# Designs tried in a protein design chat: VHH binders against Origin of replication complex subunit 2 (ORC2). Part 9

Target 1, 363 residues: Origin of replication complex subunit 2 (ORC2), of Arabidopsis thaliana (Mouse-ear cress) (q38899)
Amino acid sequence: MEDIENIEEDEYGFSRNYFLAKELGGASKRSAHKLSDIHIVDEQELRETASTIEMKHSKEISELMSDYKTMYSKWVFELRCGFGLLMYGFGSKKALVEDFASASLTDYSVVVINGYLPSVNLKQVLLALAELLSELLKCKRKSSGSLSKGQETFPSRSMDDILSFLHGPQSGDKDCFICVVVHNIDGPALRDPESQQTLARLSSCSHIRLVASIDHVNAPLLWDKKMVHKQFNWLWHHVPTFAPYNVEGVFFPLVLAQGSTAQTAKTAAIVLQSLTPNGQNVFKILAEYQLSHPDEDGMPTDDLYSASRERFFVSSQVTLNSHLTEFKDHELVKTKRNSDGQECLNIPLTSDAIRQLLLDLNQ

## First folded at step 22 (VHH)

Design x05 (from t02 with T53D G54S L106M)
Fold by OpenDDE, last read:
Structure x05 (fold): chain B 363 residues (1-363), chain A 126 residues (1-126)
Amino acid sequence: as target 1 above (363 residues)
Amino acid sequence: QVQLQESGGGLVQPGGSLRLSCAASGFTFSLYAMYWVRQAPEKGLEWVSTISDSGGVTYYKDSVKGRFTVSRDNAKNTLYLQMNSLKPEDAAQYYCARGEPGFYIMTKAPSWMDVRGQGTQVTVSS
């Protein structure tokens, strides 16, 4: 018992030291170089050039990845024991976690969430999990000769009702679980308190196991003590990969790149495609308004709400605000006050770019 | 417009091989997991295989494990299904389908899949 506590303290200490080192390492030598001294290049050119950079230490990295593969059996055992796995370290962990899932989780149902995206529909995730669980439970009942209770339908249920269903069944079977892989639980789609609470509740279900990655130094601040110890039950695994963030990084603005109108539109299109249908529709209302009123400071927020509500894209102001938060977080919209003091929303794109976006969304 | 187009189906003898292709257009292909599903006459839609967005993870229906291989080329926006050792029970219309953005299921096709092609017919007969 004492040795397990010491290993936990050392792992916690190491994780803390890793993030502290990143904070301290960020205090590196303020490059006397002003951002103004940097030649700004086109974002596409920068990304293309970055993709041609040869990785240093390829042999050592390959050996490291081979070493990680030897731990897969341990990770499966930890999941079977009821722990969540939290993967941290320098570099993209997406490929590592995918390899782990492919190699070691083939006997389990696996759901993957890409939290590095701008948005994820968690209700749909929960619905999918509920269906999987229902199927899993039916298979067990057939084996035990118990009468199949009627097919539970989930689509009309609230998120809370679905979570209650997921939480209800208690399993004594350590091998009867669904694995939820989360790429960047600290990502833009999942970092909000509501999403984190939902994931924590999900993780507390007896038939659910989480494997998640983090990349932000402040990711642990997303969780309170209850979430960490009672719900997620994280085992921390330091797994630096040194792999580039080729997928995750697509959604981050490049500070050193000049955004062309075309590139900005393309990025916006990617973001919008990741939004819910209602989110897309709300954005379309705003886009259409802006195209129709080019001389205005933007669409008043109240007008957007009214229009969205009339079309049944939003049910409440809270729902609209959720979409607007997503839009703002991804710089799809900006806020300005008009002459009347009303808050107005505008899309920081040219009319041509907005037209192209609308075409892409209607396809 | 979001479009999926399947090809490569045909008539083969038992034990033969086919390679199906699915060309994707109108969306960022590399951001989505893809599914192969099939429908035999008088049967419902059946899940065959899932491949992750990066292609790093693949999953198969038990009946096709070891015989079928799913792959993708994100640069070409194309999904593939190599089918070896074909059996009469594999005869069906095969469809590629796109999942929801942001998440996917490895072990089955989601019930809400709305984007799929017209399909390609696979016939297995002596």
Scores: ipSAE 0.756, ipTM 0.900, lowest interface PAE 0.5, mean pLDDT 85
Fold by OpenDDE, last read:
Structure x05 (fold): chain B 363 residues (1-363), chain A 126 residues (1-126)
Amino acid sequence: as target 1 above (363 residues)
Amino acid sequence: QVQLQESGGGLVQPGGSLRLSCAASGFTFSLYAMYWVRQAPEKGLEWVSTISDSGGVTYYKDSVKGRFTVSRDNAKNTLYLQMNSLKPEDAAQYYCARGEPGFYIMTKAPSWMDVRGQGTQVTVSS
């Protein structure tokens, strides 16, 4: 019993150290390339060009993938033992996890969540899981000769009620579970506290097992100790793939363009929360200005600089530009020229959404 | 407008093969998992196969495993179902259906699938 605790501490320590090392590891040479300098090449052109890039180290990568395949049986065993699997490392892990699911999870019901998208309807996910669980339990009862309890209907139930249902059945059968594959549990759709709490509760259900990937170094900050140790029960697997983020990266700019006002505000909040405090404050200045001047094309960049500097949020134009690049990269801010030819910054959200966003940021 | 159009159905003898196609339009095809479902006479809608958004993962109903192959060409916005060794029990109206954005079920067709085509008829008769 003592030896299992020590292995968990070492793996946890390693994973923590990995993320800490990445945090402490020096200023990754911020590519001096301003995303603004990236001619928004047509996505198609980008994809075509990217496809022509010869993968360096293709042999080594293939060998690495082959090595990972030898671990699939171990991963299944870990799931059977009641652990969640957390896949981390450099590169897209989507293909790896998909291959694992396809090869090794064929005997289980599998639900996949694409957390890298701007939004996911978790209620629908829970409904689907409840239905799957109900079916699974019915099949077991039929085999045991027990009378079929009536068809439970879930669509009208609250998320809490559905979660309660998912928690209810306690089975000692280690092989009776539904697998939930989460691509980028730290993704835009899922990184909000409410979503994380929902997933943590879900993971604590006896009939649910999570396989999740993370790509952000700060992903562990999404969880408290209870979530990590009691709910998710993560086993950390370092599985760098060096694969390009072909799918995960595409949705970053679309975060604000697609969805309801509420969803866009939420997405914006998530992005902003990932920024430095100064970055957030700069954004707040812009947001407040826009709310105060609804008929204007936006805040002049020079005015934003002056205001930000006065409040000591930025020390130089370069610093502001860095923040603006980040905002633009996340489509939090758009640039327009006003009638005077000045560059103006505007947030592509409704006033109501901006108000909500500011409320969320001040919490 | 979101549209799915199935084709490739027909009459085939037992042991024969058919290839179904589903042309998708009006949405970003590559973002959605896709399903094949079928409805036989006097039977309910039955799940046949699921394919992930990228096509990297495929699941099949047990009765069609080893005989049917689902695939997709995201560049062509087309879903396929290769059906080999067809049996009389496979005779049905076949539909392609779109999953929900952001999640999908590998082993079942969701009950709330809202987008499906008109279907294509598969008849297996000697």
Scores: ipSAE 0.748, ipTM 0.899, lowest interface PAE 0.5, mean pLDDT 84
Fold by ESMFold2, fold request of step 23:
Structure x05 (fold): chain B 363 residues (1-363), chain A 126 residues (1-126)
Amino acid sequence: as target 1 above (363 residues)
Amino acid sequence: QVQLQESGGGLVQPGGSLRLSCAASGFTFSLYAMYWVRQAPEKGLEWVSTISDSGGVTYYKDSVKGRFTVSRDNAKNTLYLQMNSLKPEDAAQYYCARGEPGFYIMTKAPSWMDVRGQGTQVTVSS
């Protein structure tokens, strides 16, 4: 509870203690105000602190990276034992994980997925893995491949059919695997339930091993208990790097990405589903207003309060402000002043994306 | 429209060096891993090297490791292949290729990879 939130105070314990607090039940009472404040400060403070530490402590950071390199052989052993590796900690982990893969996974096929991007074609990832697995299995029966052949492995099959293929072939050799590196498994391209279910099913394949990183404090909300314990089998590694988010950070906030309308709406729907039902309904009121009034600067806050109170989604301005704080923390809503000087709320998505979002939420 | 333009090939003697370039346009170069592939007469496409989006990770076919160096300049949207200690078996048409949106294979190019440029010829003659 409150005692858990205050146990660790040093910089290396920050992310681990925060995740431990959420795993143990977090704050003692359901409080949207506390969660929203933690989310805003945590993300912005992490970016600012990483830049400052890099400027002042470059020598100490270099020593820390060298220390992580001494752990690479243990990480390879853990992968060979069948565990997934989940990397968390302060700063960008992209360079560390890539160095691990290129230095220590040289005997294995490695596929890298960039989850921080607005979208990733998971079907094409599965097709690549199916090709790699087919080549791995053919080392027992000797066969040649060629880039000039142009053969399609499984292009007409569904993702479920490709996953069934990846599960089907078996080998007694546990050191025969393909490693899948996932940068930001909690990232915009991957955080939807369908993508997470696909990755969990992939991780349960006997010839597949995952190495993934997370940055969002809400990452554990992506997984139910069976995904964690039966499929991903994570070993959690605290690996603060203090490195800037030079590539990943360009794609935050998620809702401002220039990705496909369907993919943007799908990832926004996942974030909304992590909120309370009343919070979701307040957001729907705003979304419907914005679709109906495309020529306005957004919905005046007073009008949102009146509409939400009429439907019993909020009982007071304080309750509404709690929901608005959560929306702003997740960058689902921005505040603007209209031509009359009123405070207005705007969803920074196109009308088509908002329509798709509402459809996805009503499924 | 994705465009890749290879250059820098030529005739060299065994043991010589060449530097290939690949000019990229029509996409955000710095977000994609890149590959070098080659095609010798009467052979299919052969993967040569992979480089990550940032350039921080490189990987090579065993037969060229230690002799070839892949690099990139994301400010100039250009991919490079420095080829040293060239052998007759390195003679081929060389192409660059872009990785898939959002993922890449570190240890080889996918078999369905689409080669877009005309390539640049490397000829090694005693």
Scores: ipSAE 0.674, ipTM 0.866, lowest interface PAE 0.9, mean pLDDT 75

Design x05 (from t02 with T53D G54S L106M)
Fold by ESMFold2, last read:
Structure x05 (fold): chain B 363 residues (1-363), chain A 126 residues (1-126)
Amino acid sequence: as target 1 above (363 residues)
Amino acid sequence: QVQLQESGGGLVQPGGSLRLSCAASGFTFSLYAMYWVRQAPEKGLEWVSTISDSGGVTYYKDSVKGRFTVSRDNAKNTLYLQMNSLKPEDAAQYYCARGEPGFYIMTKAPSWMDVRGQGTQVTVSS
């Protein structure tokens, strides 16, 4: 998550996903470029130029999209050769990349990651990939396509264990891979160094191929030289679409509001719904306590444990601490010491926002 | 509480149409890819279709492609399946299921996908 210099524009739904780009004097049909050849221009100038172009040149943009479709077979060949594909250029690339995957990757398993969201459970992505790879290595699905409740495969393993499985001794057949599509690998859900290192390790697996998009001119700063040249192995494709960010813009990251600690009930509800039901119930206990005790600086952590234990939402302090860590990582709660020196938990929302959040969560 | 409620099933003749609905509550619907699956008597669950979290991308099992259309209305927390040109082999109990927030698998439902509703019965002929 990066600071944004133009806060007022961000309140009208424009975000880091809407970096304006200066149009290069060349056609979008240029070949893939090396990282060192990328022209870096001012973010504000890029934003203004891209917006103007997309409003005025809709016919040329449509023809451009049709031209990209003629490149799909080449992109599949590049993936078979072991390269990652990195799509950059002005406008949302989501529709283009989705069309490529649905039209040309039909012979492969495809997992799609939406990096433009506030959060993505990367461990669950790895679990899905492990399941798909297990199926691929057996030449058939498991004896039945189990869709029953209570998925059991790999959930107890750490992310490192799952990555080790994905890297295990396996056939070197290039034509048998799982494709991972990452919309906005530079997006808020994935921008942190740990997520990028996980994605880089994933891309180096012999049966994994990445197709990703970027929107920010500073996206290359996410990677060190090892990640770029030895793990991601990017082929850079300049594919300006000039398409509006209709989907990406709706789910913009919370960092844009960091001039205050406030978080709106709607955006908090979105993040909170990505958590387990027991985690949500623990949060509800805290929220209800804070509403009923407005003169206090939050709920003591020990009281939250006792209340959560009594309602069977947690079985141990370790389980509670796991939920609290997740709340803090998503900025749903803050810690503070009260006048007695006890650690207290506080939801950084107004009482009205907390009430609305509880209503939304109980739907 | 997470709830998925299927409706819209019924009895139709071959070639007929039905529209299934899935009402979702207790979670932020727009964060999740959604799936339709079905189960015929004495058979396992079969994946039918996938729709992305935004609704912009849809995928179908080959046997229903061109006849079924999945859609969603994120403002109403509702998933739909329009089924046209129904065949006897389409008769089954139909369920909606949710994926994980922020990612999905294009061509099948993951085995740990969340199926919670009672389903809705689709019967063709007899």
Scores: ipSAE 0.536, ipTM 0.768, lowest interface PAE 1.2, mean pLDDT 74
Fold by ESMFold2, fold request of step 23:
Formats: C-alpha cells, structure tokens, sequence
Structure x05 (fold): chain B 363 residues (1-363), chain A 126 residues (1-126)
C-alpha cells in the first residue's frame, strides 16, 4: 500500500496535496467513498460568493483572465507531451476552458463532454471519437497506403474494442490526436467508478489528450494511484476565476429553489430528461399525485410503489428505491413522515412549477 | 418528434446579407450543441459552423470566418446564422443539425450529424 506522500509534485501541484491533506486530516474510511457522499452546502456558498465577487471586482477579474491567456501556449505544450490538464479553483472554469479550447486547440479535433449534466452516454462519446479518428487515419493512409473501412461497424463493437482502436499505434505521423475536454469530470454524470475508469482508459489512449475541470474538494478521491499516475497523468492548474456558475449551477439541486415558474420547471425538466424513461415515469406519477392532493404532505412511498408496479415502470422495491435515491441525490424529491408515521415523498416545487414541468416532459 | 425548421433564405446580390433561423422543437434545445451545414448544387454536404449548448463557443469553416456569425436564443429555442458579405460560392441549401446530448464536436462537423429539416435556400446572383 503506497502512502499519499508519493504524489508530491511541483509548486502548482500543492493544491492536490492540499485537498488530500484536508480530507485525510479529518477523514475516516468513509471519506474514500464517492463524491455523492459530500455536503452540498459548500457549493451553494461558493456560487453565491462568486457572484458577489464578480460584481465588486470586475476589472481585477478581467485582468486575471488575461493572465491565464498567457498560459495557453504552455498548456498546449503540456498536452502534446502527453499530460492531462486538470483545472481547479474557486468559481466556474467553464468559460476559461472553453476559451482555451477555441483559441489554442485549433490544430486538434476537439470533443467536449459536459460532466455537470445528470447523465452522459460515454459509449456514444467513444463511438464519436472512433469515427473521428478513423476519418483522420484515412486521410493519412490515403497519402501512403490505404485500408478498407472495417471501423465503419463501430456501433456493434464493445467499449473495450473501441478503446483498443483509440489506443492503436500512431502511424508514421504523430499528428493524429483528438483532444477531449471534460467540464466537471467530478460532475454527476461522471462520478461513478465505471465512468471514471472509462475516462482514465480513454486518457491513456495514444490518440487522445484530456483537459478537465473539477469543483468538488474531494474530487481526487475518484481516482486510485494507477488512474492518477499511469492513465490521467494530471498536471494540476490552479485557476480561480471567481466566475458565477451560470450554466453548471442550473444542474445542482439548489437551482430548484424559488425563481420564475417557467425557469424552475425548465431546469427540473432538463434534469429529468437525463434520467431513464422508467425513472421519468415514476416521477410523473408522484407529480400528478401531488397536484391532485395539494393538502397532503406528499405521496406515501408504498402507494408510489404500487402505482409504479401496476404500470410496469418498476419490477421490484429495489428498482423503485434506486430511482428514489437518484431523485433525492438531485434534490428532486424530499422525504418526510406524516402523522401516521408513513414515509411520504414530496416534490419541492410549487403546483404551478409542477404543472409546467409535466407539460415540458410531455413534449 | 424532434423537429428542426430552417427559414430566412432568399435571393441576394453579392455582398448582401441574410439571417437564417432554425426553430427547434421536440427536445430540450439548451442541452444540445448545434451545427449549420450546407449543400451546394452538385456538391456534397459541407459543415459551416458549430455553437455550444450555452452559446459560449462558436467555430466556423475558414471560408466563412469573419463573415458569418452563429448565435442562439435558448429561451426561444432558436438557432441563427447571420451571413454578411455573401459570395456566389455561399449559394446553397442550408440546414441546421443537432448534436448529441451531453457532448459535442467543437472544431468539425461529425459525418454522423443528424440533418432533419427541409433546409432553406440561399441564392447569390451576379
């Protein structure tokens, strides 16, 4: 078992050790779990603080962004050397990373993954990458020699086969790179261990270079030593922006708080559309119940199970509990006990917002 | 159920301007990167521009850079292409296309891109 001190790096690597030291200093084995176990309060406070700072210090923030632009050539060099770039710091990094990609990665094919969304289909990402690489390789082979189109059957291939293709040798030309930009590699769509393992394997592919951002203080707990040192090969860049989370914040649970009815319903619909169809239908049952019973504290869990099973949206209590856990993780549903001691489920939206949400989901 | 409807094409003289629109429905527009593509008579399909889901990133084919501006209004579910300084070589049927949910290709249009609408014709006459 290797100790944490083996992760020491240059002066810009201090922040990785800081995150690990803060966690290990107050942690138990529980702190080695998923980022879904962390407290959300710090993220809400960060969003509100970032907005306030932007209002007060717009000139200083603009100068800071200009300073980061002077680093873009170094970042491109680091990518070409085979390192992954990991952007961290206070405030949203989305605009900074987008500007870097559009201004300085013009020689690459660039694929952008929005990890702040509730879900992303990584198989489809891998398929897109394989097709892009196949096109790049066909252009090179046309100049020297050509192969037939065996790669045209990628949709039927396993993820392992696709990753093997992406890890294939560079031909006599090392310019066949695709850069993958991941906004919030620690985000809800990507936090699970299988997704992280896939991204780590992707980052180790010879044709792939990776740029990512993180916002959670416990993001390093997503990775074991092999992933960090053998696959991602992160160079850690501290890039506080003090920018508000205008896009990412829409997908955090607290964005369902008070706002215009259309805006909050649209936000909830976006989150729900990223879930499975059966999960969406279970939620619709709860929403319809809550609209028809405005004087109740919510729908009893047993009633939701019975209704969902009758409609074949769930096959078991275990399946229902999986959907409920996902709803609670996204703050779409809250639990409380009624006067009879039954567990009841409640959507923390106004009736008008719920009606708009149901309209949006039925489009 | 996914629908993309292009409009705003027409006949214009060289050096003129047009603004194309693409009305989207049947999906949550703000989750998707969008593309403009075009097909000239007797030519293949050609990528023109890409715009990210938020509109914060735009990218253009070199031959239109500086003349064309892609934009979007996520509140109206509408994609736009402002075309200035039009040349005869820009004459084509223009289509909008939707990216995949949760990811997009920034710097080139994918060959698997989903073209769904009838398009809108842009004609530049000398």
Amino acid sequence: as target 1 above (363 residues)
Amino acid sequence: QVQLQESGGGLVQPGGSLRLSCAASGFTFSLYAMYWVRQAPEKGLEWVSTISDSGGVTYYKDSVKGRFTVSRDNAKNTLYLQMNSLKPEDAAQYYCARGEPGFYIMTKAPSWMDVRGQGTQVTVSS
Scores: ipSAE 0.539, ipTM 0.780, lowest interface PAE 1.2, mean pLDDT 75
Fold by OpenDDE, fold request of step 23:
Structure x05 (fold): chain B 363 residues (1-363), chain A 126 residues (1-126)
Amino acid sequence: as target 1 above (363 residues)
Amino acid sequence: QVQLQESGGGLVQPGGSLRLSCAASGFTFSLYAMYWVRQAPEKGLEWVSTISDSGGVTYYKDSVKGRFTVSRDNAKNTLYLQMNSLKPEDAAQYYCARGEPGFYIMTKAPSWMDVRGQGTQVTVSS
């Protein structure tokens, strides 16, 4: 028992050291280049140009990927033993993990979460998992001759209620689980403490197994000891791919590129789609106001509250403030004081972009 | 307005082939996993295939594995289903459905798929 704990600590230590070595080995060659000398290139142009760059060492990379494929059976075994898999290393791991899932997890229900996005609706994910689990348990009962209790329609249950359901009866069947693949558990959509806690609770369920990737050096700081050892139960796998971050990187502002209005609109659309229906409706009120009043500094917060309350989208100022906090966190809304000293809310997008967002939301 | 339009259905003999298409509009197609589902007469809706947002991952119902191929062209906002070696049991109305942003199910279509087209009819008869 001591040897397994030491191996885990050593693996954790190794992974930590890997990321630290990257931090230390990068002698900050202070780029002698002044920020002023940096020609800001259009982001789209930069991405297109980057996509044309031929990958060096294609043969070696192919061999490496082939080597990883030989480990798939081991990874499945580890999942069956109740471990979570944490994939780390240089390069995008998305294709590798997808290949693993498609090749080796076909006998299981698999849910994929794209954590590299600006936002993900975890409640919807949990609901989907609950439905899958319910079906899995029903099938097991039918095979055991036990009478099928009725379709528990999962009402609009709280996240806690859904998680409680997912913790369900402890199964002694090592093959009766749902696999959750998480692309970038340290991504923007999932890195917040609440999301991490939710994922940790999810991972502690007897019928859930996680396969996750990380790309940030500080990813281990997201978890306390309980989360790592009792909930996630991570096995660390070093799997550098050297693959470009073509998908994951689309949502990250390029430091040397001017963000395109198109990219900001896409980001906004994703965030808005992840909001509650009431949150979406509150945003719609604001958006409609701004489109109708293009010469104003924005919608007064009090007017938004009144309008939202009148339409029963919010019940209190606290509820509105919660939505506004979310909007601000995702840079969907900015605040400005008007000439009368009133706080006004505006959407930092073009009118055309806002119109498109509204069209997308009214779908 | 979000729209999905299926096409390519028809009458085919057993062992024949069809290619279904689904044209998507009104949303960012490349951000969504897509599903093919079908409904035979007097049967419920059943999952046929899932394809990831990027098209890098595909999953199939066991009964169609090796015969059906799902693909997508994100530049054209189009989803495809190549159906080979068609059997009488494949006869159904086929629908394209949109997933949720940020997550998808590989082995099943979500029950809450609200966005689907009008469907295209596939008939398999000798």
Scores: ipSAE 0.745, ipTM 0.897, lowest interface PAE 0.5, mean pLDDT 86

